# Ledger of designs, part 1: VH-VL binders against Vitellogenin-1 (vit-1)

Scores and structures below are computed, not measured.

Target 1, 170 residues: Vitellogenin-1 (vit-1), of Caenorhabditis elegans (p55155r1310to1479)
Amino acid sequence: SVCKVQKNQIRTFDDVLYNTPLTTCYSLIAKDCSEEPTFAVLSKKTEKNSEEMIIKVIRGEQEIVAQLQNEEIRVKVDGKKILSEDYSAHQIERLGESDIVIELPEGEVRFDGYTIKTQLPSYSRKNQLCGLCGNNDDESTNEFYTSDNTETKDIEEFHRSYLLKNEECE
Structure headers, positions and changes below count from the first letter of each chain, unless a header shows other numbers; antibody chains aren't numbered by Kabat.
F, E and O are the ipSAE of ESMFold2-Fast, ESMFold2 and OpenDDE, as the mean of both directions, binder to target and target to binder. V2 is 0.75 times the mean of E and O plus 0.25 times the DockQ between their complexes.
[cut] stands for letters that were removed.
Atom coordinates printed by the task and the answers are left out, and those that the model quotes come from them; centres of patches stay.

## First folded at step 1 (VH-VL)

Design c01 (framework fv_cosibelimab)
Fold by ESMFold2-Fast, scan of step 1:
Structure c01 (fold): chain C 170 residues (1-170), chain A 121 residues (1-121), chain B 112 residues (1-112)
Amino acid sequence: as target 1 above (170 residues)
Amino acid sequence: EVQLVQSGAEVKKPGSSVKVSCKASGGTFSTYAISWVRQAPGQGLEWMGVIIPIFGTANYAQKFQGRVTITADESTSTAYMELSSLRSEDTAVYYCARDRGYSYGPKFDYWGQGTLVTVSS
Amino acid sequence: NFMLTQPHSVSESPGKTVTISCTRSSGSIASNYVQWYQQRPGSAPTTVIYEDNQRPSGVPDRFSGSIDSSSNSASLTISGLKTEDEADYYCQSYDSSNRGVVFGGGTKLTVL
């Protein structure tokens, strides 16, 4: 299964398309919401009116942050900038100045500064996934489940439940 | 099992374009990169470029930049390589190859059977 | 940008051992993985070694790979040579700075 985040739209793992602009605060895109989480993918806008994003991937105890700087992807691992020659040591591949692939325990995240594509197997994470990408339960409906596992038809409520408000959001 | 099947041989005139297809069987098409590699008669392997179907993005070897276009159609699990402004030096067997190791260094685990493109007047 | 240099040809008798080198012109050979491909006449290449020294399923243990930082080279070693090993062999690595795949020029192995 694939979830795509681009141009203020999200296409979930269950192929539901909806409109929701990201903010300048991190939103939880996809996470292993089992008792022992193995990964989380978060994203935010660089600026209020920009379609350019910053991605944060938490994999085990490792934090990876990537964003465009001068039309080139720059990567930090645990707060430290790394050079492209070190990417493979961190299960990261660069395929162009603005394209990277970050390996997850099950699957991968591809990012170019404007599009996030998260690819996960459908067979091991059904109903254990949470976030804006949905729960991967093979139900293509208009209903969404918030971070508290309650149903909603309000997209703003759905997004708000996965928004990390550590700072002032725009 | 994964298999890459390419389109048949082509004979082209100088200045024309050729478009070679590579159809992947198996459900891994969108999750792996597909590279194009050519081999002129009696010569070595030469990398042309790669497409990442899930992004729709392609990167090209400097020698082919401006002449090669690599695309993918996820609905048919098919990658394409189009080479324009053909010259006699472009006569070669063109291979598609699946890049299994994009996350830990490029490595090719499956190759297509090859497509002979002959450029002659 | 770098080049990978292989000998043009090597020859040896059945049952003996050959080693094919692949030398990187700039930067360390160890900074990127090296793969080895076998190509018989009229056929597409097939992988005999990946990630410096790993064998795909179905490749006999007569095939081995190694890295030698002192000569800045990767090597493919084939022991117990058989006539079916006669083929062209190509090394391949990756240029991270230019985001491109680099192939060696190829080595023609003759088993006589």
Scores: ipSAE 0.008, ipTM 0.470, lowest interface PAE 13.4, mean pLDDT 82

Design c02 (framework fv_cosibelimab; at its last look DockQ between E and O 0.02; V2 from the best seeds 0.00; counts 0 for: pae O 11.9 > 2, placed apart)
Fold by OpenDDE, look of step 2:
Structure c02 (fold): chain C 170 residues (1-170), chain A 123 residues (1-123), chain B 112 residues (1-112)
Amino acid sequence: as target 1 above (170 residues)
Amino acid sequence: EVQLVQSGAEVKKPGSSVKVSCKASGGTFRSYAISWVRQAPGQGLEWMGVIIPILGTANYAQKFQGRVTITADESTSTAYMELSSLRSEDTAVYYCARGRYSSGWYKDYFDYWGQGTLVTVSS
Amino acid sequence: NFMLTQPHSVSESPGKTVTISCTRSSGSIANNYVQWYQQRPGSAPTTVIYEDNQRPSGVPDRFSGSIDSSSNSASLTISGLKTEDEADYYCQSYDSSTYHVVFGGGTKLTVL
């Protein structure tokens, strides 16, 4: 299953397409919300009026941050800039000229600065995910569970529950 | 088995209107969207618009705005496309196609197609 | 607004592999999923690929889809080409700026 995020649209793991603009604050895109969390994917806009995004992938104890700079994806691992030649050591791959792939314990995250694709095996963490990508339970009628596991029909409320606000973002 | 069955061929004069029907069977009607796509002879596919029956709302391609009306009857699981002020250029095969619809949101691909309806516009 | 551009025609012998491209004129090809439809002569279109690279039930694994961000294009690849594959193929995507479905111009595949 694949969750796709671009601009103001998200296509969930269960194939639900909806509009929800990201902000300059990190939003939780997808997270292993099982008893033993293995990953989280977060994203924010670089600027309020930009379609360009920054992603943060939490993989176990590692934090991977990627963003597009000067038409090249720059990657930080645990706050340290890494060169493309060292990507493989961090289970990161360059795909083509503009994309990177970050390996997850199961699946991967693809990022090109504007689009985020989170791909998981069909069996992976069924009904155990949370975030804007939904719960991945093969049911498209129950995608909007807030971070406190409350179902809502209000997309704005849904998004707010996964929005991480701080003093540096709006 | 899901099927979309369209009404028969039409011959129309310029300036007149045509209304084509598309009956869905073998699945739910309310849980899907119906798009209309036409194809002129020897030409490619052209999207005209879509209706989401459960919402009763339709969206149209800009080219056909004001001239096309798409409606749906849930009681009969039938969608309709009416095109007015017909021109010779409107001669085409008109297809209905089912788009997936979930949780109030349209999915942007077609999984089933009608057999097509030829509409000929000639003086 | 964007357009999807396909080659007008492609041809190949049975058993070979053919690739049909679909190039997006503006915006990233990755912004919206790309679908591919097959239309045999005198027939309605049928879906062969959805969401870039997903294959519907009943579609042979000879059919595959891919996205290339560097060329801003999608591709339909047909391996082990069969005579029955002779058809017109259309790529399709969604324009989120206009909320319109967009089709490519179509490609005629001839099996030699």
Scores: ipSAE 0.000, ipTM 0.546, lowest interface PAE 11.9, mean pLDDT 90
Fold by ESMFold2, look of step 2:
Structure c02 (fold): chain C 170 residues (1-170), chain A 123 residues (1-123), chain B 112 residues (1-112)
Amino acid sequence: as target 1 above (170 residues)
Amino acid sequence: EVQLVQSGAEVKKPGSSVKVSCKASGGTFRSYAISWVRQAPGQGLEWMGVIIPILGTANYAQKFQGRVTITADESTSTAYMELSSLRSEDTAVYYCARGRYSSGWYKDYFDYWGQGTLVTVSS
Amino acid sequence: NFMLTQPHSVSESPGKTVTISCTRSSGSIANNYVQWYQQRPGSAPTTVIYEDNQRPSGVPDRFSGSIDSSSNSASLTISGLKTEDEADYYCQSYDSSTYHVVFGGGTKLTVL
């Protein structure tokens, strides 16, 4: 299953398409919400009126941040710049000019500055995923669960529940 | 504005436990890492551990492994530090401190500190 | 974890310059950012330098930070020393191999 984020739209793991405008605050895209979480994928816009994004992947205790800069993806691991020659040591692969793949415990995240594709096996974390990409339960009717696991019909409420607003962003 | 407000001072006997709370306000709780740092009278700062709220996992300094438990409750925006098997050497001021998480630099520095909680361990 | 070693105390007269060192015991000082905190008696610490050499808003430009890879150390320099600068100062870094925060032992600055 694949969840795709671009152009203020998300197509969830369960193939549900909806509009969810990202902001300059991080939003939770997909997370292992089991009793022992292993990863989280977050994203924000670089600027209020841009479709360009910054991705943050939490993998265990490791934080990976990537963004497009000067037509090339720049990657930081735990706040430190990593050159493309060191990507493999951090389970990151460069695919061409501006496209990278970040390995997850089961699956991967592909990112090119404008599109995020989170790819997990169909068996992975069934009913134990949360975030804007839904819970990967093979049902389209229950994708809008807020961060407290409450179903909602309100897309804005759904998005707000995964929004990490602070004093540095809108 | 961002604030970290800690629970009040406590007096404890050796062998007991203490649980200190740290309530965050003025921002989204999941956006921040919360560390616990203590300072014995006349001594320096000693890091005890951190909780990473987005994952709900904690990492502890080796010295405190097995005696400290750090947890977080997102519904109340409150982090907790519990220290068990208290000894007189555990008498200290205990601080919570916020690491900046949502800027991508959550491990860089502590930008807000709680007011401190004095824990006195005496028989 | 590595250790960060600071002098126990330093002193200097108002108007002069003082430098507080912070030496990393193993691994390179450049592997992770160094922060500096000021702590006045009875108060929580506050940040005076982050990311090696950056000042938070409100910290005067007479506070500066630097890294010296050859001595494997960081330094906090306070020029134009004022009596209000009298405090304890701690360096801090991060050990990426253990994911632990490491503080230096602290330096008491006395303004004579």
Scores: ipSAE 0.035, ipTM 0.650, lowest interface PAE 6.8, mean pLDDT 84
Fold by ESMFold2-Fast, scan of step 1:
Structure c02 (fold): chain C 170 residues (1-170), chain A 123 residues (1-123), chain B 112 residues (1-112)
Amino acid sequence: as target 1 above (170 residues)
Amino acid sequence: EVQLVQSGAEVKKPGSSVKVSCKASGGTFRSYAISWVRQAPGQGLEWMGVIIPILGTANYAQKFQGRVTITADESTSTAYMELSSLRSEDTAVYYCARGRYSSGWYKDYFDYWGQGTLVTVSS
Amino acid sequence: NFMLTQPHSVSESPGKTVTISCTRSSGSIANNYVQWYQQRPGSAPTTVIYEDNQRPSGVPDRFSGSIDSSSNSASLTISGLKTEDEADYYCQSYDSSTYHVVFGGGTKLTVL
C-alpha cells in the first residue's frame, strides 16, 4: 500500500483521494499507532505559497529531516547535517541529486522535495496506522478518522486533528 | 508565550513512589518533546528520560530503566514523571524541560524549563 | 557511552574574558550539537547557547560558543564579565548511539 502527498492533495493507503490545504506547520502524514509505535512521517511546506516540502521521519528514537537546498536534497539525522556518503549508514539511499529513499521498520518513504510516497504493508486491523494517509486496513469504504479515532466527513476537521500547530508556523 | 508549571514539593518515605506533573501552556503540546532532568543537592544535572507525545513513546536513561515512567496527557497538556522504589539518594530537584521541533530541523536543546519540584526522601 | 568533561570551577575579574571547555571522551564533538545552560542559585537552568554557537533572543552577544575538533571540545566564551554572570554552566549534547541526553559535570563561574 502506497500513500502519496503532493500539491495539497493526498492519496491514502486505501486509495481515497482528497484535497487539503498544507501549511508551514508539520502535519502527521502516517504513524504506527499500535501499542508500541515504531515510526512517524510528518511534512510541511517550506513557505506559505510554495509546493516545496520538508519531511520529518521519526524511526525508533532517530529523527531524520530532509529538504531541498541548492537544488539537491539535504539531510539531518538527530539534528546534525550529514553528507551523502553517510546516507547508507542511516538506511537512506540517494537515487539522484534530489531523490532519496528512507527505510522504515516495515516499508519506506520516498521524497524528492515535492512529493512524499510512503509504502507500508497492509494491516488487517483498524488503528494500526493513523494520520492523513489513513489507517491502511485495506478496506475501500473507510471513513476519515481524526487523531481521537472519531469518524468525520469534514476534511478541515480531519486535517486539523493531525496538524502540529505552533508559534513558528503559518 | 510558553510556560511549564510543575507540581509542588513532596516528602516521601523510602520504598514509596512519587509522581510529579508538568503542565505546558502556549503552543501545541504534542509538537514538542518533554524531558525530565534531576539535580541532587550540590550536584549536576542528570537526564532521566523523555516523552515524545507525537509517538506516545518514552525513552529512559539506563540508570532509571524499570523505576521511572514518563507519560503525557494531551487533553490537559500535562506530562508526568513517576519514580518508584525511592531511596534517600533520590532526594533532588526534578525539572521538566521542553525540547523543540523547529522549522524543518530538529533542535535537541531545551528552550523552556519548569520551575523544579523538590522531592525529599527520608526515613 | 561518552562523557562530557568540564573544569570544576573558573574565576576571573569583572570586564575580563573567560572560556569554559567541554571535552567529549569518545566519538567526535562534531557528531552532535552542543548546548550551554546557565543556572543561578535557586533557579532552573536557562539556555545561553544552542546548536554550538547560536544565541537565544535576549542573550547578550558577550556569550559565544565554538567547537574545536582538534581537542574534541566545545567552548563557552563570556567576554566583558559582569557579576550577574556568576552561575553554574553546563554543556549538553546527545549520544545518538545510546539515545541519551548527556550533560557535562558543570562549571562554577566566580567573578571576583
Scores: ipSAE 0.049, ipTM 0.642, lowest interface PAE 4.6, mean pLDDT 83
ESMFold2 (binder alone), look of step 2: mean pLDDT 89; pTM 0.923

Design c03 (framework fv_cosibelimab; at its last look DockQ between E and O 0.48; V2 from the best seeds 0.00; counts 0 for: pae E 13.6 > 2)
Fold by ESMFold2-Fast, scan of step 1:
Order: C-alpha cells, then structure tokens, then sequence
Structure c03 (fold): chain C 170 residues (1-170), chain A 124 residues (1-124), chain B 112 residues (1-112)
C-alpha cells in the first residue's frame, strides 16, 4: 500500500485521490494510531504558494526533518544537522542529490522536496492508521475519518482535523 | 488568549501520591507538547517530563522514571502529572508548560506558555 | 547528557549592562538552540529570548542573546538595566541524546 502527496493532491493508501493544499503548518499525513504508536509522518509547505514541502518523520523517540536547501536534501535528526555519510547510521538512504528514503518500522517514506511517498506492507496496521493518507482498510470510498474517528464527506473538515494549527497557517 | 490553568495546592503525607491537572484553553491542545517542570523552595527549575497528546507519547527525565506518570485527556484539553512515593524533598511548585514541538528543528520553540503553578507540600 | 552552568548571582546598578553566561559541560553549545526565561518572585517563568537570539513580541531590544562556541557558552545581555529586570534568569537547551530538556541552575539578578 502506497500513499502519495504531490501538487496539492493526496492519493490515499486505499487509492482515493483528492485535492487538499497543504499549509505552512504541519499536517499529519500518516500515523500509527494503535495504542503504542511507532511512527508519524507530517508535512508542510515551505511558503504559501509553493509546492515545495518540508517533511517530519517521528520514528520511536527520534525526529527526522528533511527539506531542500539549494536543490539538495538537508536532513536533521533530533534538531542536529547530519551529513549524507551519516545517513545509513540513521536508516536513511540517499538516492541522488535531492532524493532520500527513510526507513519505518514496517515500510518506508521517500521524499524529494516535492513528493512524499509512504509505503507500508498491505497487512500492516490495517484499520489502525490515521491521517490524510487514510486508514488503509482496502475500502475505497468518498467518506473520510477525522482525527476523532468520525466519518465526514467534507474534505476541509477532514484536513482541518489533522492540521497542527499552532501558528498562523497560510 | 492561550491559558494553562492548574489545580489547587495540596498537602500530602510521605509515601502517598499526588495528581496535578493542567487545563489548556484558547488553543488546540493536541497540537502542542505539554511539559512538567518543578521548583523546590528557593531552588531552580527541573524538567520532569513531557507528553505529546496527538502522538500519545511520553518521555520522562531519568530522575523521575518509575515515579512519574504524565497523561492527557484530549476531550477535556487536560494534562495530568502523577508523582508517587512522595518524600519531603518533593515539596515544590509544579508547573505545566506548553511548547510547539518537543524537538527543536531549525525554528526551535521555547516553553511559550506556563501554568500558574501548583504548590505540593509533603509533610507528616 | 550534559549540564548548563550559570553564575549563582550577578548585581549591577540601574542604567548599566549585565551579562549572564550559560556554559555547556559536554557537546557543543551550538548543537541545540538555547532559550532564556525570566522569573520574578511569585510568578511563573516567561520567555525573554528563544532560538539563541530571538526576542518574543513585547520584550524590549535591550535584551539580547548570543552564542560563543570558543567558550562553549550562551549569554544573555541586558543593557540599560531597570529595577523591574530584577529576577531569576534561566537558560535552557535540548539534549538530543536523551530526548529531554535541560535547565541551567539559574542566576539571581539584583539591581541596586
């Protein structure tokens, strides 16, 4: 199962495509919503009218942030900048100058500054995932589950429930 | 508009437990990390631990591991700190404080709003 | 893990400048952001400097922060001292290794 975020569109794990522009505040893209969460993927735009994104991956107690700087991916782990030669020590693989793969406990996230691709095994955490990528339940539908697990057909309500709005969002 | 309001002062006996509450208003509770920081009379600030309600994750300072439990109820926008096996040395003002994120990335974020503090006195 | 060491107290006259240091015992002071908090008697702390040198809205420009990698220290400088600046000041940074926050021991500023 694969979820893709690109050009103000999200294709969920259940292959539902919808339009929702990200903001300059982090949105929860995908998370292990079980009793013992193992990962979360968040993203925001670099600025209001840009398609360029910043990604944040929380893996256990570790925070990984990646973004483009002068057309190269730059990575920070727990607030500390790391060099590409140290990526493998953090289970991160560099694919070219602007493309990385971050390993998850069960799956991976691929990021190039403009596209986020989250891949999980098809039997991994079905119906225990939450976020804008959906719940990975193999049921394609026009109904979405908000952060408090209620169904909605309103994409704005769906996105707003996963928006970490702790500052002015543009 | 953001406020953190804590429960009132408590007097406890050695060996008992205390549970202090911190209710957030004027902001989205789940989007922030809530830390607990204590201050013994005339002493400095000491970080005890943090909860990130949206992720259900907690982390505790090593000194308090095994004695402290931090929880959150998102429906009431309230965080709790429970400290067990109280000793007279636990007499302190206990603060809750908010941060935008637990980890500091390029923007970094301080403990930007603090509760008023809760005095816990441990005496026999 | 590491400690942040501050002087116990500093004293200076109104109108003068005072500097409070915050020294990191291991690892680089520059590896994580430093914040500074002001605590007046009977009150909760408030932020006067964040991200090494930034001022929150409402904090006067006579408060400034800096980092000195050669001494492995952060500093809070307060110019044009006023009696209302009398307070305890705490530095704080993040420990990436132990995933927790570290406070300095605090400095009591007396304005006389």
Amino acid sequence: as target 1 above (170 residues)
Amino acid sequence: EVQLVQSGAEVKKPGSSVKVSCKASGGTFSNYAISWVRQAPGQGLEWMGVIIPMFGTTNYAQKFQGRVTITADESTSTAYMELSSLRSEDTAVYYCARSKTYYYDSSGYPLDYWGQGTLVTVSS
Amino acid sequence: NFMLTQPHSVSESPGKTVTISCTRSSGSIASNYVQWYQQRPGSAPTTVIYEDKQRPSGVPDRFSGSIDSSSNSASLTISGLKTEDEADYYCQSYDSNNHGWVFGGGTKLTVL
Scores: ipSAE 0.013, ipTM 0.576, lowest interface PAE 7.9, mean pLDDT 84
Fold by ESMFold2, look of step 2:
Structure c03 (fold): chain C 170 residues (1-170), chain A 124 residues (1-124), chain B 112 residues (1-112)
Amino acid sequence: as target 1 above (170 residues)
Amino acid sequence: EVQLVQSGAEVKKPGSSVKVSCKASGGTFSNYAISWVRQAPGQGLEWMGVIIPMFGTTNYAQKFQGRVTITADESTSTAYMELSSLRSEDTAVYYCARSKTYYYDSSGYPLDYWGQGTLVTVSS
Amino acid sequence: NFMLTQPHSVSESPGKTVTISCTRSSGSIASNYVQWYQQRPGSAPTTVIYEDKQRPSGVPDRFSGSIDSSSNSASLTISGLKTEDEADYYCQSYDSNNHGWVFGGGTKLTVL
């Protein structure tokens, strides 16, 4: 199962495609919402009308932030920039000049500055995932669940429920 | 198996209204969006609007805002497009077309099936 | 709202390659997916490209789509032209800021 984010659109783990304009505020893309969370993936736009994104991956106690700068992916771990020769020590792999893979406990996140692909096994945490990528439950295509696990028919309410409210952002 | 059948051709006077129907068969009506697209003789396709019948939500092209109303009746699996204050420039073939949807957004999905088209002629 | 501009007509001989452009007037062509539709005379349109470059099942692989951000345009390329390719072609995109769909003006392809 793969969730893909690009071009103001999300294709969820359950293969549902919808249009949602990401903002300069972080939004929750995918998270292990069990009682013992193992990861979270967040993203924001670099600028209001840009297709370029910044990702934040929470993995255990680590915070990994990546973005494309000057045609090169730049990575910070816990706020400290790391160099590509140190990526393997942090379970990060560089696949090309601007393409990285960040390992998750049961899957991976691939990022190139413009596209986020979160890949998890089909069996992974059925009904325990949350975020804009959905819950990976093989369910019908007509359900949105907010961050408080309430079904909504309002896509703006769905998206808003996964914004991080404490940022001063657009 | 999926089929969209539209109402027959109409001739209308300027200043009147027309209501075109689009009946869906073969598959679930509520899980799809219905778009309306028109084509004047010898001209290109012009998107008019869309309805998502499960939620009754609509989006209209700015050009038609205030003149077009798109509705749906889930019990009959039928969508409707009504265009008011008709002018001779509204003479066109009016198509309905179906796409997949997720809640309020169908913009990423191709139009799968099209109706046969309904010719509306505005007398002059 | 933005416009999508296509050439009014293109023509080419069987077996050759043609490219139909679709230029966006404002905002980035890359901000939303571009669809391409084929309309043969007397028929409703059918999809030949979705999500910029994907082909629906049953569409020949000689149809391809591409995006060029530098010229702010999308392109439909048809290689190995056949007589049955003679049709009108429309690009389409979504305007996120104005919540509306936009069709290009259409291109008449004539196979000589």
Scores: ipSAE 0.000, ipTM 0.527, lowest interface PAE 13.6, mean pLDDT 82
Fold by OpenDDE, look of step 2:
Structure c03 (fold): chain C 170 residues (1-170), chain A 124 residues (1-124), chain B 112 residues (1-112)
Amino acid sequence: as target 1 above (170 residues)
Amino acid sequence: EVQLVQSGAEVKKPGSSVKVSCKASGGTFSNYAISWVRQAPGQGLEWMGVIIPMFGTTNYAQKFQGRVTITADESTSTAYMELSSLRSEDTAVYYCARSKTYYYDSSGYPLDYWGQGTLVTVSS
Amino acid sequence: NFMLTQPHSVSESPGKTVTISCTRSSGSIASNYVQWYQQRPGSAPTTVIYEDKQRPSGVPDRFSGSIDSSSNSASLTISGLKTEDEADYYCQSYDSNNHGWVFGGGTKLTVL
């Protein structure tokens, strides 16, 4: 199963398509919402009127942040910039000239500055995921569960529940 | 295979109303949006409106506001487009089309399946 | 609200490459995905490009889509032009302001 985020549009793990404009605040894209969380993927826009995104991947106790700078993906691990030659030591791989792949316990996150693809096996944390990518339960009719595990038909409410607001973002 | 089958051609007088049907088969109905697009003879495509059947949510192009009504019957997987106060310039082929969108405001995705079209002729 | 402007017609010989432009009047062309539809005479439109540059199954790789932010336009390129490519082509995008779809005016492609 693959969740795709691009141009304020999301295709969930269960292949539901909808619009949800990201902001300069982090939104939760996908998260292991089981009793033992293993990962979280977050994203925000670099600028209000830009389609360029910044991703934050929480993998265990590690925090990986990636963004485009001067047409190159820059990566920070736990707040420290790492060089491309050190990517492998952090289970990060360059794919082509502009893409990076961040390994998850099960699956991976691909990022090119404008598109986020989160790939998980169909069985991976089935019905245990949360975030804008849905719950990965092979059911397209129950895709919008808020962060408090309440089903909603209000897409704005759905998004708001996964929006992390702080003083540095709008 | 997903198919959209529309009702047959219509000949109408000015001032009357027409209701065109679009029956979907071969896939789910509720999780998709059904749009209506018309095309006057020798002219381009014109989007008229959309419905999300599972919610009954509709949106219409401003040009047709107050004159078009789009409905859906989930039990029969059929969408309807009714256009009232017909005029000669409403003569066109009317298409229904499905987009793989779950919610009303996600209609930016492609129209991946189309009906065969319904010719509506308005003449005195 | 915005409009999508296409050339009225384009023509080219078989085997050649043709490009059809689609210019957005306001807002960024990159704000929403652009789709391209092919319509042959007497037939309903069919999708040839979606999400700016993706091809549906069954569409040959001769068809490609691109976005140019500098000109605020999308382009459909058809290489190795064939007689069966003769058709009307429409670009389409979503207008977030009125929550509606917008079609370009269409381009008639003639294969000489």
Scores: ipSAE 0.021, ipTM 0.663, lowest interface PAE 5.2, mean pLDDT 91
ESMFold2 (binder alone), look of step 2: mean pLDDT 90; pTM 0.924

Design c04 (framework fv_cosibelimab)
Fold by ESMFold2-Fast, scan of step 1:
Structure c04 (fold): chain C 170 residues (1-170), chain A 123 residues (1-123), chain B 112 residues (1-112)
Amino acid sequence: as target 1 above (170 residues)
Amino acid sequence: EVQLVQSGAEVKKPGSSVKVSCKASGGSFSSYTISWVRQAPGQGLEWMGVIIPIFGRANYAQKFQGRVTITADESTSTAYMELSSLRSEDTAVYYCAREHYDILTGYSPFDYWGQGTLVTVSS
Amino acid sequence: NFMLTQPHSVSESPGKTVTISCTRSSGSIATNYVQWYQQRPGSAPTTVIYEDNQRPSGVPDRFSGSIDSSSNSASLTISGLKTEDEADYYCQSYDSSSHYVVFGGGTKLTVL
């Protein structure tokens, strides 16, 4: 399966669907949690009541940020805005005015300003992934991955564990 | 009840192109990746490339870069492999094979294989 | 960036145990999962072992897999050898820094 983040809802890599109130703070969506991490994918809302997202991908030493501006996807690498002609040099491909693909060491992230799709062939790694899309060692976290989705306090705790909260966000 | 069904045998002239199809049934097409693997007569398995259908993106073995194109049509649950500039050395059985990744276990074997498509390149 | 090396052929009598090795040329064999496939003449391959040592439903207990970091190799062991086990066997792994599938050269198992 693919992990999909859209409209305060996450469909995990193992195809479990659950609801979580995404915020204007960055949440860790997926990360290589091995001793030598190779990537991390984070996202946040542009505004409290918006469906529009901002994505941040950390790959090696590079920081890639993408979001919609005036109905077009805009990309920054290490804080510098880049033009589409420079995308391939950073392993980024533009599939349309509002649709990009960012290559990961193992897999890809597709983003259109509202939906994040992460594809990872995790079979080449032995349980080294973490985040809202990933496997967690916590036995109680297993209840967030049930189809029942019965208790919001437990889901909130799960989300909070991957939330990078600060004074500027909520 | 998962099956991968490939198109029929092809006979091609040197310098032409061939396009082989692989139709998946019984599972979620977008939850899997499809690899293409060939086997020349009496030889071993040789990986050519993979496609991630939900993104329409492919990755190729270096030997085949520039000659092979792998695509997918999610609406028909069909993956395609097109090989150009054919030579007699491309005579082989071409297989599609499905991989399902599982983040919990960290593995994804080729769990289903197509029946194979014989491509013969001769003058 | 690495190769997987298997013996070209192995042979053994019915009822005995045979082991097929798969040696990684660079980097540790333990860093990536190893799968094993069986291919009978005229047929597509089928999985007999995945994730180093796991057996798919329907594969007999006689098949087992192991990893030996000291020799940098994976092994497929078939005990109680039967005539129907005669086939080509391929090991396969991944390059974890890219989506690159690596196959071993294959081993022809003869049962006589």
Scores: ipSAE 0.006, ipTM 0.459, lowest interface PAE 14.8, mean pLDDT 78

